# VH-VL binders against q5vz03, part 3

Target 1, 156 residues: q5vz03
Amino acid sequence: MVDILGERHLVTCKGATVEAEAALQNKVVALYFAAARCAPSRDFTPLLCDFYTALVAEARRPAPFEVVFVSADGSSQEMLDFMRELHGAWLALPFHDPYRHELRKRYNVTAIPKLVIVKQNGEVITNKGRKQIRERGLACFQDWVEAADIFQNFSV

## First folded at step 13 (VH-VL)

Design m1
Fold by OpenDDE, fold request of step 15:
Structure m1 (fold): chain C 156 residues (1-156), chain A 120 residues (1-120), chain B 112 residues (1-112)
Amino acid sequence: as target 1 above (156 residues)
Amino acid sequence: QVQLVQSGAEVKKPGSSVKVSCKASGYDFSSYAIHWVRQAPGQGLEWMGEIIPIWGEADYNQRFKGRVTITADESTSTAYMELSSLRSEDTAVYYCARDTEEGDWAFDIWGQGTLVTVSS
Amino acid sequence: DIVMTQTPLSLSVTPGQPASISCRSSQSLLYSDGETYLHWYLQKPGQSPQLLIYEVSNRFSGVPDRFSGSGSGTDFTLKISRVEAEDVGVYYCMQSTQWPYTFGQGTKLEIK
């Protein structure tokens, strides 16, 4: 199966470029659709940040998890400012990458913020990542890992 | 109070076009898709299409053969539905509706409807 | 397109008695995420439709518990445990598992 992000490049909030294939290999991928000027996005992003930080960024043993921000912002600068202000140390699809729109269509995103949890190949694990994080916190990640059936031994 | 308020009734000639507006208030307009659904007199509901304002992208029911154009103006929190090449069978009440906040792909808030009458 | 078929198309019920409406889809409404995007709406006379049940069995905010939804795959049911006068209107099922979204024909509920 072809990876959902294939051979595309992702970016950090610091402007570093990362190969998606390498970064997402054998991980649960959370596609995060959001925009800075949208209050609901701004409200949820810090929660996602805490979630990501606990599992990945500051974890002694990082979980097989990565967030890929798919911006609905109006400009590259707006996106960058949003990432720097409220986002965790996760990755983003470049603003000028037209694949942002394709992903929105593919996963039928009709409301943001939207957190779609997918396998590396793009197969949906759940469309309700946001709800699950809000209601269950870190506990929901175990379900995602099990559903992903990745080649890692991880337990929350 | 979350609500959608639509423009007034329209009377149109066959072959003309109509543009219905849907003004949102009480919530972040840009974050949630607006759908358009019509209902012919005494008939059921038919989904026409949707737009998510923040993305500016619309999706359509292909049954309308490209006669429908859905747009959104974030600055005024208003969505629009334009139907061209009007026919008598396009006579209906047209509704705008909001997608749920959780993205359940259901419609939780509806406009009051706009009657469009197509007659010669 | 997914065809939604409701039965019956009309229903006359004595107040206090139960009511049941069936909705069948031409193909499974189970989505890849394990959810089933089948919803129920009520359109009261002279009003806009209003959401009753979302995703088969979840009552929307403010909806009385006398309303319940059930089903899976292609067969779904809306039940009203005890019909009241305010329940009069046309009930619609809708699927949003696949584009385009499609509605059932509607079921008109009247009071005897």
Scores: ipSAE 0.921, ipTM 0.953, lowest interface PAE 0.4, mean pLDDT 95
Fold by OpenDDE, look of step 14:
Structure m1 (fold): chain C 156 residues (1-156), chain A 120 residues (1-120), chain B 112 residues (1-112)
Amino acid sequence: as target 1 above (156 residues)
Amino acid sequence: QVQLVQSGAEVKKPGSSVKVSCKASGYDFSSYAIHWVRQAPGQGLEWMGEIIPIWGEADYNQRFKGRVTITADESTSTAYMELSSLRSEDTAVYYCARDTEEGDWAFDIWGQGTLVTVSS
Amino acid sequence: DIVMTQTPLSLSVTPGQPASISCRSSQSLLYSDGETYLHWYLQKPGQSPQLLIYEVSNRFSGVPDRFSGSGSGTDFTLKISRVEAEDVGVYYCMQSTQWPYTFGQGTKLEIK
């Protein structure tokens, strides 16, 4: 299967480049659409950070989960500042990557923040990642893993 | 209080253009898509397109064949819908509507509507 | 485009009696995430549409519990257990599972 992010490279909040294919292999992928100047994004991002951190802490390494930030920020610097301030240690699509716009359209993002949980092939597991995290916490992750049909010994 | 307030009624000649505004208040305008839906007299609802202001990109119902232009001004929390090459069949009440906060592709807040009359 | 067909197009109901509106789609509205994006709106006379039910069966905030939605795949139903005078208007189903979003023709509900 071809990954939704293909042979693209992702970035960290520290500016490091990461190969998407390697980083997302055999993981549940969460596409996170958000922007720094949007209050709802700023409110949810810390929750996502806590979710991510807790999940990684409980998981066998490597964690079967990764977040890919798809920024709606106005500039690369704004995006970076947002990542440094409130984001977890997850990955991001580079600001200048036009694929940001394609992803927004592909998943019909009509409100941010939006957390779309997807399989590696791009199929949607759920469009309600944000809601599920708020309502169920870590308990929702097991459902994602099962739906993703990945081989991983992980139990929440 | 969340609300959408639209511009006033318009009377236009065939072939002209009309631009309707939709001013949002009471929420973060940039975060949620604004949809445009029209309703011809005595008829049903027709989805025209949408824009998520922060993203700046609009999606359109292709049935309008490029006659619709949807824009958003974040500084004034106002969305716009421009319809060109007006025809008599474009006579309708035009609504703006907000996507739900969860982005469930439903419309939870509507403007009061703007009547556009196209007549020679 | 997905065609939404409502039946009936009009109905007259005695206050206190139940009402039922059907909405059929030309193809399944089940999305890959397991959700079905079928919604119901009410447009009262002289007013803008207002959201009643979202995703088949969820009542929007402030909507009385006498309203209920059900269905799956291509067949959906809006039910009003006890119709009141304030329920007069035109009801629309809408799908947002596929672009472009499309509405039913509307069902006009009147009081006898």
Scores: ipSAE 0.896, ipTM 0.945, lowest interface PAE 0.5, mean pLDDT 95
Fold by OpenDDE, fold request of step 15:
Structure m1 (fold): chain C 156 residues (1-156), chain A 120 residues (1-120), chain B 112 residues (1-112)
Amino acid sequence: as target 1 above (156 residues)
Amino acid sequence: QVQLVQSGAEVKKPGSSVKVSCKASGYDFSSYAIHWVRQAPGQGLEWMGEIIPIWGEADYNQRFKGRVTITADESTSTAYMELSSLRSEDTAVYYCARDTEEGDWAFDIWGQGTLVTVSS
Amino acid sequence: DIVMTQTPLSLSVTPGQPASISCRSSQSLLYSDGETYLHWYLQKPGQSPQLLIYEVSNRFSGVPDRFSGSGSGTDFTLKISRVEAEDVGVYYCMQSTQWPYTFGQGTKLEIK
């Protein structure tokens, strides 16, 4: 199957380039739509950061999870500053990649911050990622993994 | 207090254009889509289109055949709906409405409506 | 476009009695995320529409528990357990599963 991000390149907050296909292989993918100048985005991003940190960044055995930031910022610099200030160590679609707009449209994002949980192929697991994190914390991830049909032992 | 306040009533001639404004307050305007819905006298509701201000991208009901233009000005927290080539059948109350914070594709806040009358 | 059909188009109810409005869609409203984006609005006389129920069965903030929504696929129902005078108006179902969003014809609720 074709991956949602295909052969595209993602970036880190440090400017490193990562191949999306390799980075997202056999993982639950969270497409994070947000913008620095939006208060709701700034309020939720730290929560997502804690979520990601617990599951991936500081986990002894990282969960099969990755966040891909799809920026709605006004400039590349604004996006970068946002990532450095509040984001976790996850990946982002480059600012100048027009696929940002295609993804926004594909998943009909009408409010940000929006966390769309998808399989590697782009199939939606849930549009309620933000809500589920707020209400259930780490407990919601098990549901995502099951829905994605991914088996992996991990420790939080 | 979250609210949407629309511009006043308009009277237009056929063939002309009308531009209705919708000013938002009490929330982060840029974060949530604004939808436009109209209602002809004594009739039901018809969705016209929407825009998410932060993205600046709008979607339209193709039934209007490109006569509708929806824009947003983040600096003034105002959304606009322009309808061109007006016809008598365009006489209606036009509403702006906000998408829910979760993006549930439902409208939780509505403007008071703007009556647009198209007559010769 | 998805056609939304409401029945009945008008309803006269004695205060304290229940009311039921049906909404049928020409296509399934089940979205790819497993949710069903069918919503109910009430437009009271001389006012703007207001959200009552979102995603089939969730009451919007401030909406009395007298209101309930149910259904799946193409058949949906709004119920009012005990109609009150303040419930007078036109009720609309709306689908937002696909563009363009479409509304039912509306159901006018009056008090006997």
Scores: ipSAE 0.921, ipTM 0.953, lowest interface PAE 0.4, mean pLDDT 96
Fold by ESMFold2, fold request of step 15:
Structure m1 (fold): chain C 156 residues (1-156), chain A 120 residues (1-120), chain B 112 residues (1-112)
Amino acid sequence: as target 1 above (156 residues)
Amino acid sequence: QVQLVQSGAEVKKPGSSVKVSCKASGYDFSSYAIHWVRQAPGQGLEWMGEIIPIWGEADYNQRFKGRVTITADESTSTAYMELSSLRSEDTAVYYCARDTEEGDWAFDIWGQGTLVTVSS
Amino acid sequence: DIVMTQTPLSLSVTPGQPASISCRSSQSLLYSDGETYLHWYLQKPGQSPQLLIYEVSNRFSGVPDRFSGSGSGTDFTLKISRVEAEDVGVYYCMQSTQWPYTFGQGTKLEIK
């Protein structure tokens, strides 16, 4: 993830800080653009949480998948409350990191919620992550991981 | 009913500014981009820029190079486009349009258009 | 800027006959995600544009089945299998793969 997140730090909903490179290395990364006060975001977030939980958080062998929330919220408290209420156990850019806005522009995010699936180098696998989860459920991850050019252990 | 309703026609002098409004109703205004597109008399369509209201952030066509400002007011569900240093070539119908709900970078809802005439 | 070129600039079609409009871009419209952001709009006389087809071939809600889109790379086509009187107006292709978004110059369809 050195191309788009560099040496940045990410945060959990509990306030813990992690290095982006270490947390995202060799994973399919989903950039999640959303805001607490937007009804469509509130409607989709639980579906993404179920997806993430099944694939990563409660899986016997967690998939190489991580979500990075890119908040469009108006305050750090609004962002934190949203994460605590509806989000899964994934990561976020810190509220005060201006890079949130640079990512919106880089991926030309014109609607939220938006789930952009990216490779390690930041190239887009799909801009249709929300639609694919709605229509295909967990099955869509296989397409993402095949496109991601990451190392996988194929023994199950 | 989902719709975009624009402010009325305007007549302006060269060198002045115009600010066109676009009021949204029937959907979550903050979640989806509003784009501005103009059409000179008898001519085709030209994209001017976009704003995503929740972000408060606009993206512009460089052809207008600092003359256009696009803003949004979430409290009134209204987007604005201001064009400054008007020239006669800016005489056109100005449309606002909404991006699709998936953010497909296509415009599924259009305002009725606002005629701006620049003459001395 | 990506230049979009439509042909023909005008069509005069007998009702019930097919129509075909071509749109060519100055560079590939394929985005890194494997999608192509090429869209078609119809502007009926005295009206605002309306979306017909998005992402090459997806018919927008409420658009009749007689409209179809195809193409890839730099070469795209809108087809109307059987032209009806309500189809008159100016057809525009638009690319949104790259800023600035750009439109073709338009194709005027009329009934003869």
Scores: ipSAE 0.835, ipTM 0.913, lowest interface PAE 0.6, mean pLDDT 92

Design m1
Fold by ESMFold2, fold request of step 15:
Structure m1 (fold): chain C 156 residues (1-156), chain A 120 residues (1-120), chain B 112 residues (1-112)
Amino acid sequence: as target 1 above (156 residues)
Amino acid sequence: QVQLVQSGAEVKKPGSSVKVSCKASGYDFSSYAIHWVRQAPGQGLEWMGEIIPIWGEADYNQRFKGRVTITADESTSTAYMELSSLRSEDTAVYYCARDTEEGDWAFDIWGQGTLVTVSS
Amino acid sequence: DIVMTQTPLSLSVTPGQPASISCRSSQSLLYSDGETYLHWYLQKPGQSPQLLIYEVSNRFSGVPDRFSGSGSGTDFTLKISRVEAEDVGVYYCMQSTQWPYTFGQGTKLEIK
C-alpha cells in the first residue's frame, strides 16, 4: 500500500489518527470519493455503510476489507459531519491532505460517488464498486478478494 | 429533464480569446464531469479536456496546453471553456458533454454546440 | 496519443440491409480493471453526437437492439442488423482508456 498512500496518516470520524500502512496491510482497500452536499453521495453512503457493517463489524469472521474516504467536501466541518451522520466505522484521508486531489487524478474519478477497489500496489481491481454492490450485494466481495494481492485464511 | 445549453455563436479575430458557457439543468451538476469537444467544419471530433465541478479541477488534452482554461461555477450550474490566441484553424463547433453518472468515461448528454468563427 | 482508425469512411446502404463499421486502435484499450473503454457515438445530420454503445458492447438507454458492438484489444466493430432511415449520420468510435481521449475519423452512413 506504500505505493499509493505511503507513510500517510488516516483519520477516523472521532478524530483518531492511524498509520495508513498498518491500517491497510493485508486488506482489500476501497477508495471512496464523495461529498456531503452532493445528493447522489448521500444516497449511496448508507448502502456502503450497510455493506461494510455486514462484512466487518457484524460478520462472524470479519472480512479483510477497509474503506478510505477521499472527501471532495468544501470544509473539514462538512467532511466530519458527513462521516458522523452516514459513514461506517472506516477511515479517511485528512481534509487538509492535498493527496485527496492527487488520488482523484490518478484514478480519473469523473463522477461521485465513486468506489474504486484497489490492490495492495494501488492497481485497480474495479472502478465499478458502487454498481457491483447495488447489483450483487455482499457476493461481489469474493471477486474483489480473489483479485487482491493479500494473504487469506485458507480453510475459512 | 437533463440538458446542457450552450452560449450563442461567436465571430472572433485572430489573436483574441473566446469563452463558451455550458449551463446544466435537471441533474446534480457538481457530481459529474463536463467535457469539451470540438469539431472543425466537415471534420471529426477532438477532445479538449474535462472538469469535475465539485473538485474544481480540470484535466487537459496537452495539444491545447497553455491556450485552454476550463472552469465551473457550482452556484449557477455552469461550465466554461476559454480558448486564447485564436487562429483560423480554431474555427469549429465547440460542444460540452457530461460524463455518465457512473463515471464510465463516456459522454451521455451533449450540449447543442457553439460555432466559433475566427476571421479577420 | 492512441490513434483510432475507422473503416470504411463512407457507407451507402439499402434500407433493411445490414451495415458494419470497424474501429482499430494503435494500442490495446484493455484497462487494468479488465474493462475496455471503447464507445460509439452517432451524429445525425445537423445534431450533436449521441451515445450509442459504451464499453464495447453495452447499448445506451433508448438505443434500438438492431445496434450491437463487439471486439477486444485493438479491433472493434459496430453492426446495424437492419438499417433504417433514422440511422443516417456519422458514426464515431472513441477510446477513454487513457488521456487524451481520442476519436476515430468518422464513418458516414447514407441510405441509397
Scores: ipSAE 0.852, ipTM 0.920, lowest interface PAE 0.6, mean pLDDT 92
Fold by ESMFold2, look of step 13:
Structure m1 (fold): chain C 156 residues (1-156), chain A 120 residues (1-120), chain B 112 residues (1-112)
Amino acid sequence: as target 1 above (156 residues)
Amino acid sequence: QVQLVQSGAEVKKPGSSVKVSCKASGYDFSSYAIHWVRQAPGQGLEWMGEIIPIWGEADYNQRFKGRVTITADESTSTAYMELSSLRSEDTAVYYCARDTEEGDWAFDIWGQGTLVTVSS
Amino acid sequence: DIVMTQTPLSLSVTPGQPASISCRSSQSLLYSDGETYLHWYLQKPGQSPQLLIYEVSNRFSGVPDRFSGSGSGTDFTLKISRVEAEDVGVYYCMQSTQWPYTFGQGTKLEIK
């Protein structure tokens, strides 16, 4: 995760800060580009929330999956309200961190909402996370975790 | 109903600037990039750059060496491309085009084009 | 910049006959996500370009099924199974795997 976030802090919807490295270790990371005032973002966010909740929040054994919201909102209050209203219990890059713009450019995000699935080192697993969730639901995570080559518990 | 409508043709002198507008309707303007592509008479297509209105950011083809400025106004759903220090070689039809709704880096809606003629 | 080369540059086809247009890139268009961002556009006389095929082989909405795309790496093909009069115009391939996005020089399709 050092490649994409380095020594940064991430925030929760309650305003708490967490260390990016600790929060994202050994996980498939979804970079979620969206904004509160954009209807397409508002339409997709509940679907992503359902997806995340099933894999992480309500699972008996949480999947190694984390979402980092990269806000295109116009103010910190709009970003926070959006997270509180529609987001799951995932993380975000702080509103005042200019790195939000660098990530947009790095992944050439030309439309929102956009869900870019990345490995720990920032390499892209897929730019089509939104489409895959829409078409395959939870099943698409199997492909993501396999591509990430993440440690998985063995029962053998 | 989804449309990109561009400003009318312009005739300019060398050394001046031109600003072409591209008004969007029928979709959420802020969410999707607008690209600018030009076509000199009898020639192929050349990508000039893009803007993602919600981000307020533009990305440019380096070939224009800082002569192009791309902007967007969310309140009017209008994108703009300004080309400065015009030369006769800049005579072309200038198109705006929208990126796909999935952000697939393809252009699914195009404006009608704006002819810019640069002559002394 | 990735150079896109189309062959042939012009093509005269008897109505009802097939047509094939090749597009070659100076380097692989395979992106790190496993997708290939190679697209085809048609510019009919006096009109703006229109999207035909995106990501090598996906037909855009409303495009007749006589149009198909194929290829990988650096070599791509657009096929028209039966050319109709409305297919006249200039066909362009475009890559968007890397900035700057670049187009082929175009293939003009005419009816003979």
Scores: ipSAE 0.852, ipTM 0.921, lowest interface PAE 0.6, mean pLDDT 92
Fold by ESMFold2, fold request of step 15:
Structure m1 (fold): chain C 156 residues (1-156), chain A 120 residues (1-120), chain B 112 residues (1-112)
Amino acid sequence: as target 1 above (156 residues)
Amino acid sequence: QVQLVQSGAEVKKPGSSVKVSCKASGYDFSSYAIHWVRQAPGQGLEWMGEIIPIWGEADYNQRFKGRVTITADESTSTAYMELSSLRSEDTAVYYCARDTEEGDWAFDIWGQGTLVTVSS
Amino acid sequence: DIVMTQTPLSLSVTPGQPASISCRSSQSLLYSDGETYLHWYLQKPGQSPQLLIYEVSNRFSGVPDRFSGSGSGTDFTLKISRVEAEDVGVYYCMQSTQWPYTFGQGTKLEIK
């Protein structure tokens, strides 16, 4: 479990609620900070969707990887529309959860889109997830999982 | 071109407030933080705080606790810094600066600076 | 607050000669992600600061290759291999590993 999200519920892109502890346990977690009305966010989100789909949905062995969208959108409807339009089948903090703002502060997120890769204890593996995906594609996940200190035998 | 253009010089009395503007152009204003840094005459640089416009929230250097307010207006692509209860020690050039597009906590674009003089 | 200490505070250099500026922090600038958020800026006379080096050793776009940065932990160095007239100004190191971001006092570079 990623300790920074314990005791919270997350939502799927279809609106279903899941418990964060159960959904994130023993996984590499990417915190994805973005907003629908920001062009850079709209440009990157499809690339992240392709990355996630290849690692999780279409992989022969699904990677121990989960994305949690931390929305900077101005309304619940903007957030939902963004997720439906461009996102992959990952999770999000609910729009009304004030923890969205606490995570921005905790990781000092000063630009969006931002992909922060974290260990189970919330420690940062890398703040450069967007850059690494652009430059190395799927191969970058192997570095993340090797740093994550989770139980796994995954290789890309 | 990417640029930050600041409001003009101000002369203020002790105890008053000043509000400096910083208008951004040539990039997606809402996506990247604006930082405020000041420089007293003949002195070094001091970070005052930051705002990430899309989040609408600011982070402050505690040295300015309760005296500085940083805001942003997405509709005009303009950030503001207001400093209250001015003292003569607040005489400085005030800069706005943009964080890098990757959010690396470094300042890659700077405004021209705004001189604020506090004098009785 | 992390205190950033630059030495020397001023130096005067004959054109074509090397220059070296030290920056020391009161605690390690290594962040949990393995990166070090130590940056260098140049403020030319009458201008706003400009980014030279980010994250210890990466030259910002357009910065001449005579500028180089190095160091780790608490000790960092900016080197200019051959000083030119346009290099005059005040050099600042800055850490952004933690709030508040803090700058060194500055090093004024002059031409002899």
Scores: ipSAE 0.836, ipTM 0.917, lowest interface PAE 0.6, mean pLDDT 92
Fold by OpenDDE, look of step 13:
Structure m1 (fold): chain C 156 residues (1-156), chain A 120 residues (1-120), chain B 112 residues (1-112)
Amino acid sequence: as target 1 above (156 residues)
Amino acid sequence: QVQLVQSGAEVKKPGSSVKVSCKASGYDFSSYAIHWVRQAPGQGLEWMGEIIPIWGEADYNQRFKGRVTITADESTSTAYMELSSLRSEDTAVYYCARDTEEGDWAFDIWGQGTLVTVSS
Amino acid sequence: DIVMTQTPLSLSVTPGQPASISCRSSQSLLYSDGETYLHWYLQKPGQSPQLLIYEVSNRFSGVPDRFSGSGSGTDFTLKISRVEAEDVGVYYCMQSTQWPYTFGQGTKLEIK
């Protein structure tokens, strides 16, 4: 099965390079579309950070969840500052990777912040990741795992 | 108060171009897509295209065959729709509308509309 | 393109009586995420359209509970339990499941 991010490389907030294929293996993937200068993004990012941290802490290793930040920022520096200030320890597409624009189109993102939950192959589990996290917290993750056909002993 | 305010009515000759503006206020303009929808006199609604201001990329209804250009200026919180090679059939009220905050691909806020009349 | 067909195109209703408008799509509006992106708008005379229902059955903020939406797949219905004078206008269904977004022809509601 071909991954949506294929053989691309992702980056951490510290500038480290990570192979997407290896990093996303057997995981539910959350594509996070956001930008630092947008107030709604700044408001939601800390909530996502708490969600991510709690989920990773409660799950068996490796955690069956990863966030891939798809930046709508105006510069690589702005993106980096945003990641350092408010983001969790998740991954991001490099700012200069044109695949950011392709992903935005592929998933028809019309508002940010947007959290699209997908399988490794890019199939959408839900476009309402933001809403589900706000309303249900960690409880929504079990639904994502089931939809992704990833059997995990996850308990909130 | 969230609102979209559009530019005034236009009268154009066939073959010319028209550019309608849509100024947003009361929310973060850059975060939500602006859509353009037109309505010919006594007719229904037709979707033309959309743009997310912060991303700067627009999508179009291919039925317009490249005659539509949608842009956004974040510094002035204004979206624009330009229609070229105008025809009499382009006579309509043109609306801008905002995508919902959750990105549900529905339009929750509408401009007051701009009448564009194309006549020789 | 997905073709949206509304029925009827016009109806006259006595105040206090119910009204029902049908919207049929040429193909299923069920999206891959399990949601159905069918919406209803009302355009009152001399005004811009306004959102009534989003995603089949969710009332938009400020919309009275006498409005309700239902349906699935290709068949959808907007119902008004008790029509009031302020409900006069043209109702449109719209799909946004795939590009391009498309509208129904509109249904004109008048008061008897």
Scores: ipSAE 0.897, ipTM 0.945, lowest interface PAE 0.4, mean pLDDT 95

